# Designs tried in a protein design chat: VHH binders against q9y6x5. Part 336

Target 1, 379 residues: q9y6x5
Amino acid sequence: LPPKLLLVSFDGFRADYLKNYEFPHLQNFIKEGVLVEHVKNVFITKTFPNHYSIVTGLYEESHGIVANSMYDAVTKKHFSDSNDKDPFWWNEAVPIWVTNQLQENRSSAAAMWPGTDVPIHDTISSYFMNYNSSVSFEERLNNITMWLNNSNPPVTFATLYWEEPDASGHKYGPEDKENMSRVLKKIDDLIGDLVQRLKMLGLWENLNVIITSDHGMTQCSQDRLINLDSCIDHSYYTLIDLSPVAAILPKINRTEVYNKLKNCSPHMNVYLKEDIPNRFYYQHNDRIQPIILVADEGWTIVLNESSQKLGDHGYDNSLPSMHPFLAAHGPAFHKGYKHSTINIVDIYPMMCHILGLKPHPNNGTFGHTKCLLVDQWCI

## First folded at step 16 (VHH)

Design ga20 (framework vhh_7uia_1)
Fold by ESMFold2-Fast, scan of step 16:
Structure ga20 (fold): chain B 379 residues (1-379), chain A 124 residues (1-124)
Amino acid sequence: as target 1 above (379 residues)
Amino acid sequence: QLQLVETGGGLVKPGGSLRLSCVVSGFTFSSYAMAWVRQAPGKELEWVSSISGSGGSTYYEDSVKGRFTISTDNAKNTLYLQMSSLKPEDTAVYYCARVQYEYHSGTWRPFDYWGQGTQVTVSS
């Protein structure tokens, strides 16, 4: 029978939370599976971009979801997370659930993963839930496990997304040990519920399960603000995205806007699109604006007002605070193996291998994940 | 006629052993995962153990690991729970249950068929 894979994301789960807090259920999961201590995500280190990179194996400039707020200069369309149902934004790549359904007589199931309630290349997951943050983890888990166990044709790929600890990370900041301890304990309990549910249903030893995240979180402060209105008048540009990566569309000469911004703050870098560092892989897409501002870790870009965020992400992807982890268990994975680092784009070709799918061209390297897998020689 | 019939319960002293049996009819074990679920006096239902449809994988609640063993005899269409080192806290009605095969929109439950239950009492 075909192999099955459940991909679980806890949004904003910073890798070093594993070292600073107790996770008895996650630790038991890892003991009998594999752990990747750091996953180097794509730039910018935001939810929609990184979730789409996990399931496509592509950098943001290649898959087209370049931010949580976007403007496409060619078509003059605007994207926000409240208007994400237009397939236009998602059609520059083929996510794994589409490949799974098109290559084989197989079904896919989705509980809230970004993009799964949108038809992409005229294909939507066989079973899915329209995004609604009010739906409990238990209801998402009930649906996904039922679809995995009882579908015909079989569900071989399933996704499950949960908004925490990201929401609490923004509200309290990652340095609030008391509040973060409570939030992370609740997440560990949810992992315990997931494992118990799979054992109860007879699925645990025959299902491949990946638990990962899209990014980390860093502490912000009212003492670390960059006031953009101090640099440039609002009439000279249109703001497409603000913080910590500002996307600037000039209304006047680009060079004049750049000159007003370039020396405004010692705590942000100002790039013309062609000067964006190659290591970001964030240049070759019409949705990337002519001028990009990148704030230093923990600094917030504002428009002549305070920020209520005590934690944020979106910063340079070389920062350890921006890195999530990956843990996995199942017949495809070794037991008790620890690996230091992979790239987030490497997850896609690994998942294609586990499912027996031919991957679409991608930026991942299968060799980076082969030591996690029992059917591969680690050399 | 689909039926699950439990037997083997009774009174046993702490540290003792019991074997529960569940005879099923109307379906084939290889097509379904099976579970044992218990309910102690004044408590909610607690999952105890499951076995995959192939019989190749077994799972246990943490408090019973190393003490209880789940198994099947496909030729007899019978599910077993071998209980050893029994404790007073193991006192409960034990149910044999079939893991749900068909999804019914709006009424999802992990188990679709249950036996009548068999009482296990652990007392000095």
Scores: ipSAE 0.011, ipTM 0.537, lowest interface PAE 9.4, mean pLDDT 89

Design ga21 (framework vhh_7uia_1)
Fold by ESMFold2-Fast, scan of step 16:
Structure ga21 (fold): chain B 379 residues (1-379), chain A 124 residues (1-124)
Amino acid sequence: as target 1 above (379 residues)
Amino acid sequence: QLQLVETGGGLVKPGGSLRLSCVVSGFTFSSYAMAWVRQAPGKELEWVSSISGSGGSTYYEDSVKGRFTISTDNAKNTLYLQMSSLKPEDTAVYYCARVQYEYHSGTWIPFDYWGQGTQVTVSS
């Protein structure tokens, strides 16, 4: 019978939360499965880009979702995470659910994972839920497990997305132990509900389950603001994205805009597109703007006003605060194995291997995840 | 026709043992996971235990783990629940159920067929 995989994301689950808080249900999951302590995500460390990197194995410059807010100068289109369902933005890559449906006669199911309610290369997830943050975790779980149990052709790849702890991380900041403890305990209880549902259905020992996240979270402060209005007048540029990575489209000569920005703050790096560090893999796409501003960890770029957020992400992907974790359980995975680090782009070729799919060309390295898998040796 | 028939319920004292049986007909027994689900007076349905169609994997709700054992006899198309160290809190009507989602009263339920139930009462 075909292998099955459920991929679960808890948005903004910083890796070191695992060492600072108790997770009895997640620890029981890991005890009989595998844990990757740090996942090095892609730059910029934002929700839409990293969720698409997980399911394509590509850097943002290659898959085209380069930010949560984007502008394409060739087509004059604008993207925002709140309203844009135009396939144009998603068509620069082939996500795993599309490959699953087209390469094999199988179905895919999705509960709110970014991109799954959009037809990509004329293919939409076989079963999906339109994004709605008001839908409970229980309703998402009920739908996904029903589809895994009842579908013909069989659902072999399923995704489940949950907005916490990201929303609370932004509101309270990751250093608010009282509020973060409450939120993380609730997430652990949801993991317990997930495991119990799969046991109830007789699926637990036959289903591969990955629990991961797209990025971490860092503490912000009213004492760490960069006022962009003190650097340059609005008449000189169009702002495509603001914080902590600002995307600047000049209305005048690019060099003149760069000169007005370059020494504005000691806590912000200013890059011409061609000068963006190669290690970011954030240069070769028309949706990356001519000037990019990168704030230092914990600094917020603002337009002559205060910021309400006490936590944020989007920062340099070398920062441990930006890293999520990955835990997995199921017939494909070893039991009781801990691994230190993988790249977020490595998840895609590993998932393709588990499902028996031929991966599209990607930036991941299958060798990095071999130690997690029972049918591979990690030497 | 499809039928699930439970037997084996009764009155037992705390610490006692009881074996429930469920004879199924009308479908290929080994093709479905099977479950025991209970309902205490005035409470909602509570999942107790499941067994895979192959019989190779068994699962239990935490409160019954180590005390209850689920098993099948495929030749007899019979599902069993061996209950030991029974507690007053185990008092309920016990249903055997086929694991398959069914739409019922505006919601999806992970059991499409179940029997009429058998009463288990644990009291001194």
Scores: ipSAE 0.384, ipTM 0.784, lowest interface PAE 3.7, mean pLDDT 91

Design ga22 (framework vhh_7uia_1)
Fold by ESMFold2-Fast, scan of step 16:
Structure ga22 (fold): chain B 379 residues (1-379), chain A 124 residues (1-124)
Amino acid sequence: as target 1 above (379 residues)
Amino acid sequence: QLQLVETGGGLVKPGGSLRLSCVVSGFTFSSYAMAWVRQAPGKELEWVSSISGSGGSTYYEDSVKGRFTISTDNAKNTLYLQMSSLKPEDTAVYYCARVQYRYHSGTWIPFDYWGQGTQVTVSS
């Protein structure tokens, strides 16, 4: 029987939530599987970039989804989360569902994962749902499990995406114990529903399941705002992305714009594209703008306005608050094994190994995930 | 004509035991997972237990784990549910079901064929 894999993402699930709240269903999942306590995501620590890194194994400068809002200076095209279906934005990489479908004519299924409702290199997920945030977790789970059960050629790779706890993390902030406790309990109940559905279908011991996330969340405040309007007039630049990483396209001399911004706030770093730290792997793409502003953790960049966000992400990927976790269960994985840290780009080559796929060139290191797998030697 | 026919229901005292049987005809038994699903008076359908096809893996809802045992006899084309340490809350109509999605009334449901059901009553 060909190996099967279900990849599940709970958006914005900060790794240390696991230590601060009770997750009985997730704990039971981990007891008979593996846990990676911290996953070091890619910069910038945003939803679209990191979800695409998970399924391509590439840094953002390599896969081309460099932010949730982008501008391509060569083609003059604009990208936002409301105009994400142009294949142009997604075509700089080959995600795992495309590889899965093109090797051995296998099928893929997707419930809302970013990019799965877009034809990438003229290939769209065999089964997919058009993105709609109003569709319940139960309906997404029902469709994914039906496709896993009823498809020819067989679905061997399936994805499931859920918007929480990110939406609530933004609204309440991660330090709101009362509201976050309620939200995270609901997430744990959904994990319980997922496991029960797979047991009911007779799939639980024969399906590989990965539960992960794209980033964490940090507390913001009205007392931690950086007002760009106090530093520079709107006539001097075009704003491509705002917070917490601002992407600035100068309308005047780049040096003059840089000089107005570089000492604007002690809580923001200002970089010319060429000076962006190498550790970010955020430089070699036409969609990365000439000037990038990086706010310090918990600081929000604004345009002469207040912010309603009590939590945010996008910050430096070295920050533990930005890190998600990874848990997995299934025939490919050890039982009861705990691992400290992997890079988010390492997930792709691990998934390719489990599915027997030849990975496209990528930035992940298979050796980092070997200790999780039963068919590998831990060293 | 696929048929799933349940027998073995009845009245038992709390702490008692009962064995349900489901005789299957019209399909290859080992090609499908099989399940027991119950419905208590005035409540929704509740999945109880499943057994995988050729793999022979067994699964249980938490409230019945350790008390119920699902099994098959392929020579007799029969699915069993051995119930022990029965409680009043186990009172329900028990259905044998084939695990395979079917479209019904605007949605996909994970069971395509069901038996007629057998009544289990646990009462002092």
Scores: ipSAE 0.564, ipTM 0.860, lowest interface PAE 2.3, mean pLDDT 92

Design ga23 (framework vhh_7uia_1)
Fold by ESMFold2-Fast, scan of step 16:
Structure ga23 (fold): chain B 379 residues (1-379), chain A 124 residues (1-124)
Amino acid sequence: as target 1 above (379 residues)
Amino acid sequence: QLQLVETGGGLVKPGGSLRLSCVVSGFTFSSYAMAWVRQAPGKELEWVSSISGSGGSTYYEDSVKGRFTISTDNAKNTLYLQMSSLKPEDTAVYYCARVQYVYTGSEWIPFDYWGQGTQVTVSS
């Protein structure tokens, strides 16, 4: 029978939470599987970009989802969050569910993963849910596991997305131990429910399951604000994205806008597009604006207003606070193996290998994940 | 054609043992996972145990692990639940179920065929 894979994301699950809180269900999962302690995500460390990098193996400049809010200078189209279902935004890459359906006589299923309710290259997941944050984890799990059973063609790749602990991380900040303890305990209980459901269905020992996340979270403060209105008037630019990475489209000469911004704050780096550090892999796409502002960790860019957020993400991907983890269990994975670090783009070629798919050209390195897999020699 | 027939329930004292049987007609176990599901008085349905169709893997709800054993006899098309160290909280109607999603008209549920249920009562 063909191998099956369920990919689960808990949005905003910072890797260090595993060391600071108790996760009995997740620890039982890891005991008989593998743990990657840190996953180095792509820049910018935002939800839509990193979720698409997981399933394409590409940097944001290559897959085209470069932020949660975007403007395309060539076509003059605007993108806003999960409500934008225009395939144009997603068509610069081929996600794994499309490859799964086109290369093999197999189906894909999706419960809320970003991009799965949009036709990409005229192909949509065989089974999917339109994004709705009000739908419970239980309903998402019930649908995904139902689709894994007796679909024709069979579902071999399934995705499941959950908004926590990101929503609570923003509201309380990651250093609020009382509130984060409650949220993380509930997530651990959901992991317990997932494992119990798969055991109930007789699938647990024969299904590959990956639990991961797109980014971490860092503590913010009302004392760490960068007010753009103190440096530049709104009439000089159009704001495409604000914080912690601001995307600036100049209405006047680019050099004049840059000069007004470059000395605005000691807690923000200002880059002309061609000067963005090569290590970010965030330069070669028309959706990356002519001027990019990058706030230092824990600083929030604002327009003459206070910020309600006590936690945020989007910062430099070299920051450990921005890193998620990856845990996995199933016939493809070793039992009781712990690995230090992989790149988030490495997940895609690993998943292609598990499913027997030929990966599209990508930025991941299969060698980085070999030690996790039973059918590979780790050297 | 498809039928699940349960036997083996009854009244037993705390610490006692019972073996539930479910005779299956119209399909083969190796094609489906099979489960035991129970409903205690005034409570919701609770999954107890499953056995995979292929591979022979067995699974248990935490409260019964180490006390209950699920098994099959493929030659007799029979599913068993061996229950030991029974507690008053194990009192329930026990259902044999085939693991296969079905639409009820309002929701998808992971069991398409059920036995009639067999009553297990644990008391003095």
Scores: ipSAE 0.557, ipTM 0.858, lowest interface PAE 2.3, mean pLDDT 92

Design ga24 (framework vhh_7uia_1)
Fold by ESMFold2-Fast, scan of step 16:
Structure ga24 (fold): chain B 379 residues (1-379), chain A 124 residues (1-124)
Amino acid sequence: as target 1 above (379 residues)
Amino acid sequence: QLQLVETGGGLVKPGGSLRLSCVVSGFTFSSYAMAWVRQAPGKELEWVSSISGSGGSTYYEDSVKGRFTISTDNAKNTLYLQMSSLKPEDTAVYYCARVQYVYTGSTWIPFDYWGQGTQVTVSS
């Protein structure tokens, strides 16, 4: 029987939540599997970019999903909202479900993972749910496990996405111990439900399961605002994305816009596209705007108004607060092994190895994840 | 066509033991995971235990772990549930079920065929 993999994402699950809260179900999962304590995500540390990096192994400049809000100057197309279904935005890479379906004549299944309800290179996930945040975790789990059990050709790659704890992280902030404790306990219960469902179905010891996330969360405050309208009049530029990374498309000379922004706040860095730090791997794509503003951790860029969010992400990917974790269980993985850090782009070549797929060229390094796997030599 | 027949239920005292048997016919036994599911009076169905089609992996609900053992005899086409250290709260009708999703007209459920059930009563 071919290897099978279920990839689960809990959006905005900051790595250090594991040390500050109790997760009995997740700890039982880890005890008989593996834990990577920190996953260094790609810049910018946002939902769409990082979810696509997980399944392509590429930096954002290479896969083309460079933000949650984008503008392509060549085609003059705008991308915004999680409901954008134009394949144009997703076609700069080949995600693992497409490779899975095309290389081995296998099926893929998806419960809400970003991009799975879009035909990419004329290929859509064999089974999928159109994105709808109102659909319960239980309904997503029921559909994904039904497809894993009932498909022909067999489903060998399945994805499951859940919006928490990101939504609550934004609403309450990660320092609200009372509210975050309740939210994280509910997530742990959902992990318990997932494990019990797989045991009930007789799949648990024969299915590889990865539980991960796209980014973390940091505390914001009304005392940490950068008012962009104090820096520059809106008539000089078009705003493509706002906070904490602002994407600026100048309506006048780029140098003039840059000069108005560069010294406006001590709590943001202003970059011309060619001066964006190489370590971000955020430069070589037409969807990256001519001027990028990067706010310091916990600072919010606003347009002459207050911010409603008490938590946010999108900040520098070197910040531990932006890092998720990765836990995994199944026949491909060691039992009881802990690893310190991997890069989020390393997940893709590891998953290709588990499924027996030839990876497309990618930015991941298989050697970084080999110690997690039973069929590999780890020095 | 396809049949599951449970036997082995009965009345037992707390701390006692029972072995349930389920003889299946009409399908390749090793191709499906098999489960035991129970229903106490006035309660919802509760999953108890599952075994993979190859018999290599066994799974238990937390409240029965260490007390119940699921096994198969492929030559006899039979699924077993060995129950030990029985408690009053184990009182239920026990069903043998084949693990395969089926559409009910309103939702998908993970068991397509069930036996008739066998009553287990744990009392003094």
Scores: ipSAE 0.654, ipTM 0.893, lowest interface PAE 1.6, mean pLDDT 92

Design ga25 (framework vhh_7uia_1)
Fold by ESMFold2-Fast, scan of step 16:
Structure ga25 (fold): chain B 379 residues (1-379), chain A 124 residues (1-124)
Amino acid sequence: as target 1 above (379 residues)
Amino acid sequence: QLQLVETGGGLVKPGGSLRLSCVVSGFTFSSYAMAWVRQAPGKELEWVSSISGSGGSTYYEDSVKGRFTISTDNAKNTLYLQMSSLKPEDTAVYYCARVQYVYESGTWIPFDYWGQGTQVTVSS
C-alpha cells in the first residue's frame, strides 16, 4: 500500500499562540508526533503566496503567486483575489498534487487549498471542492476522509484548508485575549474532531498528517497609519496592492514617483524593484511592480481613510509574529520530537520524500527536516 | 444479502469479562474497517473501537483502552470484542458496524450496515 499524507492548514495561526493558550487536543497530537516551533515563511507573508510555497517549495518570485492582488506587465492581466481561476497565474510552478498524479497512477484530494480548483499544466486535483468560505470544516473533513478511503486510483495526497484563526485575527487583533481564546479553543476542538474521525475510520495509524499554517498575525491600530495621499497624488501611479506591502505602477517617470515616496514616512521602506533586499527573494518576476512599499510591523498603509483591521500580516518574514508552526503525526514521523525552526519551502521536499515522489527543482533543503523522519539519520 | 449478527452479550458482575462476536456475510471482510458502537440507557451512540480492513491497526475510545481488545478472524468472517475489567458504566447495547462512509446532501454516515445489537449488563 502506498504511503498517504493529509496536509491541514489553519490560516493565520501565529506560532506563539501555542505558548499563550491551552490546546489539549493539539498537545496530545504532538506528544505522539513532532513539533516544529517556528516556520519561517516567504515574503510577502500573505495567504496565497505562502500556501503555494508550501506545495511547490519555491519562493514567490519563482512560483509567480507574488501577492493576493497582482498585475502582470508583460500580458497586461490583473489577478483578482481568491476567485481568479486563470491557469496563467499558477503555471510558473508544479504543485505537489500535480506531481503526485503524474509520476504514479495516484489521486489527489483537496478541500479548498489555494490553487486546487484550477487546472495547472492541464492537471487539476482528482477530487476537489470549489472555494466557498461558507462550507463548514465538518463538510470539508467528510469529503476528504471519504475520498481517502473510496478512490481508485488511491488518494495518496489530500489537503484541507480552514480560514481561522486568520479571519478573527484581522477582526479582533492577536492581543485580544478573550476573543482569541474562544477562537483558538474552537480550532483545538476541530483538531480533536479530525483525530477522532481518522481513528473511527481505521486510518489514524497508517496516515501521515501535517498540521501547519501560512503566516502569523500582528496587532494594528488607528494610531499607526501611513496615509499615501499625503505623499503623492493618485494621478501619478496605479495602485496594484496596498497594505502592508504596496505595489506601485508609475504613470509618470519611475524616479519622480520614487522621490515623492521615499521620505514620506519613517515607518515605511520604499524600494525600486532592483533595490529590494536579496534576503526577501522578491525581485525576479514580472508580477513584482517597479516600486514596492514595505510598512513596519503593525503599520497600515491607507488612502486618506481609516482602517478597520485590528490585526494584519504581509510584513517582513524575519518577524517572529509572522511565523506559523508545524506539527505532524504518522508512520513517517518520530514520536515526541521537538525541532526549533525550518523554512516554509522545506515542507515540499519533505512531503515528496514521504510520498516517494521525485521533487521538482525547489528552494527547500531536505536536510532541514531529516530529524523529523524515522527513515532518516539525525546527525 | 449483507448481514451482521452479534452474539455474546449477557449479565456480568463488575470486574468480569465477556467476548462479543459478530458474524459477517455478504461482503469481503478484509476490504472494510469494522467497528463496535454502543448505546447506554438514555444516552447517545458512542463509538467504542475500530479495526482496519487488514487487521493491523486497532483504535479505542479512551475509557476502554487497556480493557477491551478488538480482533478479526478472516477465515470465520468474524469480528470480536474481548471485554475485561467490566464496569457498570459499560452497560449498553453493543452494535457491530461496517465502516464505510456515504456523503449524501451534506450528511456523513460513518457506518453503512449495523447488526441488531447485543445487550451487555454489568451489575452486582
Scores: ipSAE 0.006, ipTM 0.487, lowest interface PAE 10.2, mean pLDDT 89

Design ga26 (framework vhh_7uia_1)
Fold by ESMFold2-Fast, scan of step 16:
Structure ga26 (fold): chain B 379 residues (1-379), chain A 124 residues (1-124)
Amino acid sequence: as target 1 above (379 residues)
Amino acid sequence: QLQLVETGGGLVKPGGSLRLSCVVSGFTFSSYAMAWVRQAPGKELEWVSSISGSGGSTYYEDSVKGRFTISTDNAKNTLYLQMSSLKPEDTAVYYCARVQYVYDSGTWIPFDYWGQGTQVTVSS
C-alpha cells in the first residue's frame, strides 16, 4: 500500500509561541512524533511565497510567487489576493500535488492550500475546495478525510490550510498575551479535533501527518512607521507592494528614485535589484521590481497614514520571530525526536521521499531532514 | 444485504461490566475500520472507540480510555466492546458503525451503515 501524507498549515504560527503558551493536544502529538523547533523560511516571509516554497522546495526567485502582490513587466499582468487565479503566476514551478498525480497513478486532495485551486502545468489537485475564508476548519477536515478514505485512484497527498493565528497576529500583535492565548488555545483544540477524527477513522497510526506554518509574527507600533510620502512623490513610481517589503517600479530614472529613497529612514534598507543581499535568494526573477525597500523588524512602511496592524511579517528571514515550526507523526517519523532547525525548502524533498516520488530540481537538502525519518541513518 | 446487529446491552450497577457484540454481514469485515458510537439521553452522538481493518490498531475517546476495550473476531464477523468500571455517565444507546463516508442531506458523514442500537443503563 502506498504511503499517505497529510500536510497541515496554521498560517502565521511563530515558533516561540510553543514556549510561551500551553498546547496540550500539540504536545501529545509531538511526544509520539517529531518536532523541528525552528523552520528557516524564505524571503520575503509572506504567506503565498512560503506556502509555495513548502510544496516546491524552491526559493521565491525560482518558483515565481515572490510576494502576495506582484507585477510582471513583460506581460503587464498584476497579481493580488483579490485577482483571478491565473495559472501564469504559478507555472514557474511544479508543486508536489502535481508530481504526485503525474507519477504512479495517484490522487491529491486539497482543503485551501495556496495554489491548489489553480491548474498548474494543466494539472489541478484531483479533489479541491475553492478558496473561501468563511469555510470552517471542521468542513475542511471533513472533506480532506473523506477524500483520503473514499478515493480511486487513492489520495496519497492531502493538504489542509487554516488562516489562524495569522489574522489575529495582525490584529492584536504577538505580544497581546490575553488575545493570543485565546486564539492559540482554539488552534490547539483544532489539532485535538484533527487527531480525534483520524483516530475515529482508524487512520492515526498509518497516516503521516505534518503540522507546520509559513512564517511567524512580530510586534508593530504606531511609534514605528516609515512614511514613504515624506521622501518621494507618487508621480515618480508605481507601488507594487508596500509593507514591510516595498516593491517599487520607477516611472522615471531608476537612479533618481533610488536617491530619493535611500535616505528616507534609518529603519529601512533600500536596494537596487542587483544589490539585494545574496543570502535572501531574492533577485533572479522578472517579478522582483527594480527597487526593493526592506523595513527593520517591527517597522511599517506607510503612505502618509497610520497603520492598524499591531503585528506583521515579511521581514528578514534570519529573524527568529519570522520562523515557524514543524511537527510530524506517522509511520515515516521517529517518536519523541526533537530537531533544532531546518530550511523551509527542505520540507519538499522530505515529503517526496516519504511518498516515493522523484523530486523536481529544488533548493532543499534531504540530508537536513534525515534524522526525522525511521528509514534513514542519523549520524 | 448489509446488516449490523448489536447485542449485550442491559442494566448494570456502577462499577460493573458489560460486553457489547455486533454481528456483521454483507461485506468483507476486515476491509473496514469499525466504530462504536453512543447517544446519551438529550445529548448528541459521541464517538466512543474505533478499530482499524483486521484489528491492527485501537482508539478510544478520552473518557472511556482504560475502561473500554474494542476488539474483533474476523472469523465470526463480530465487533466487541468490553466495558468495565461503568459509570452513570456511560448510560446511552450504543451503535455499531462501519467507517466509510457516505453523502447524506448535503454533507459527508463518516459512517455509512449503523446497527439499530443497544441500550446500556448504568444505575444503582
Scores: ipSAE 0.676, ipTM 0.902, lowest interface PAE 1.6, mean pLDDT 92

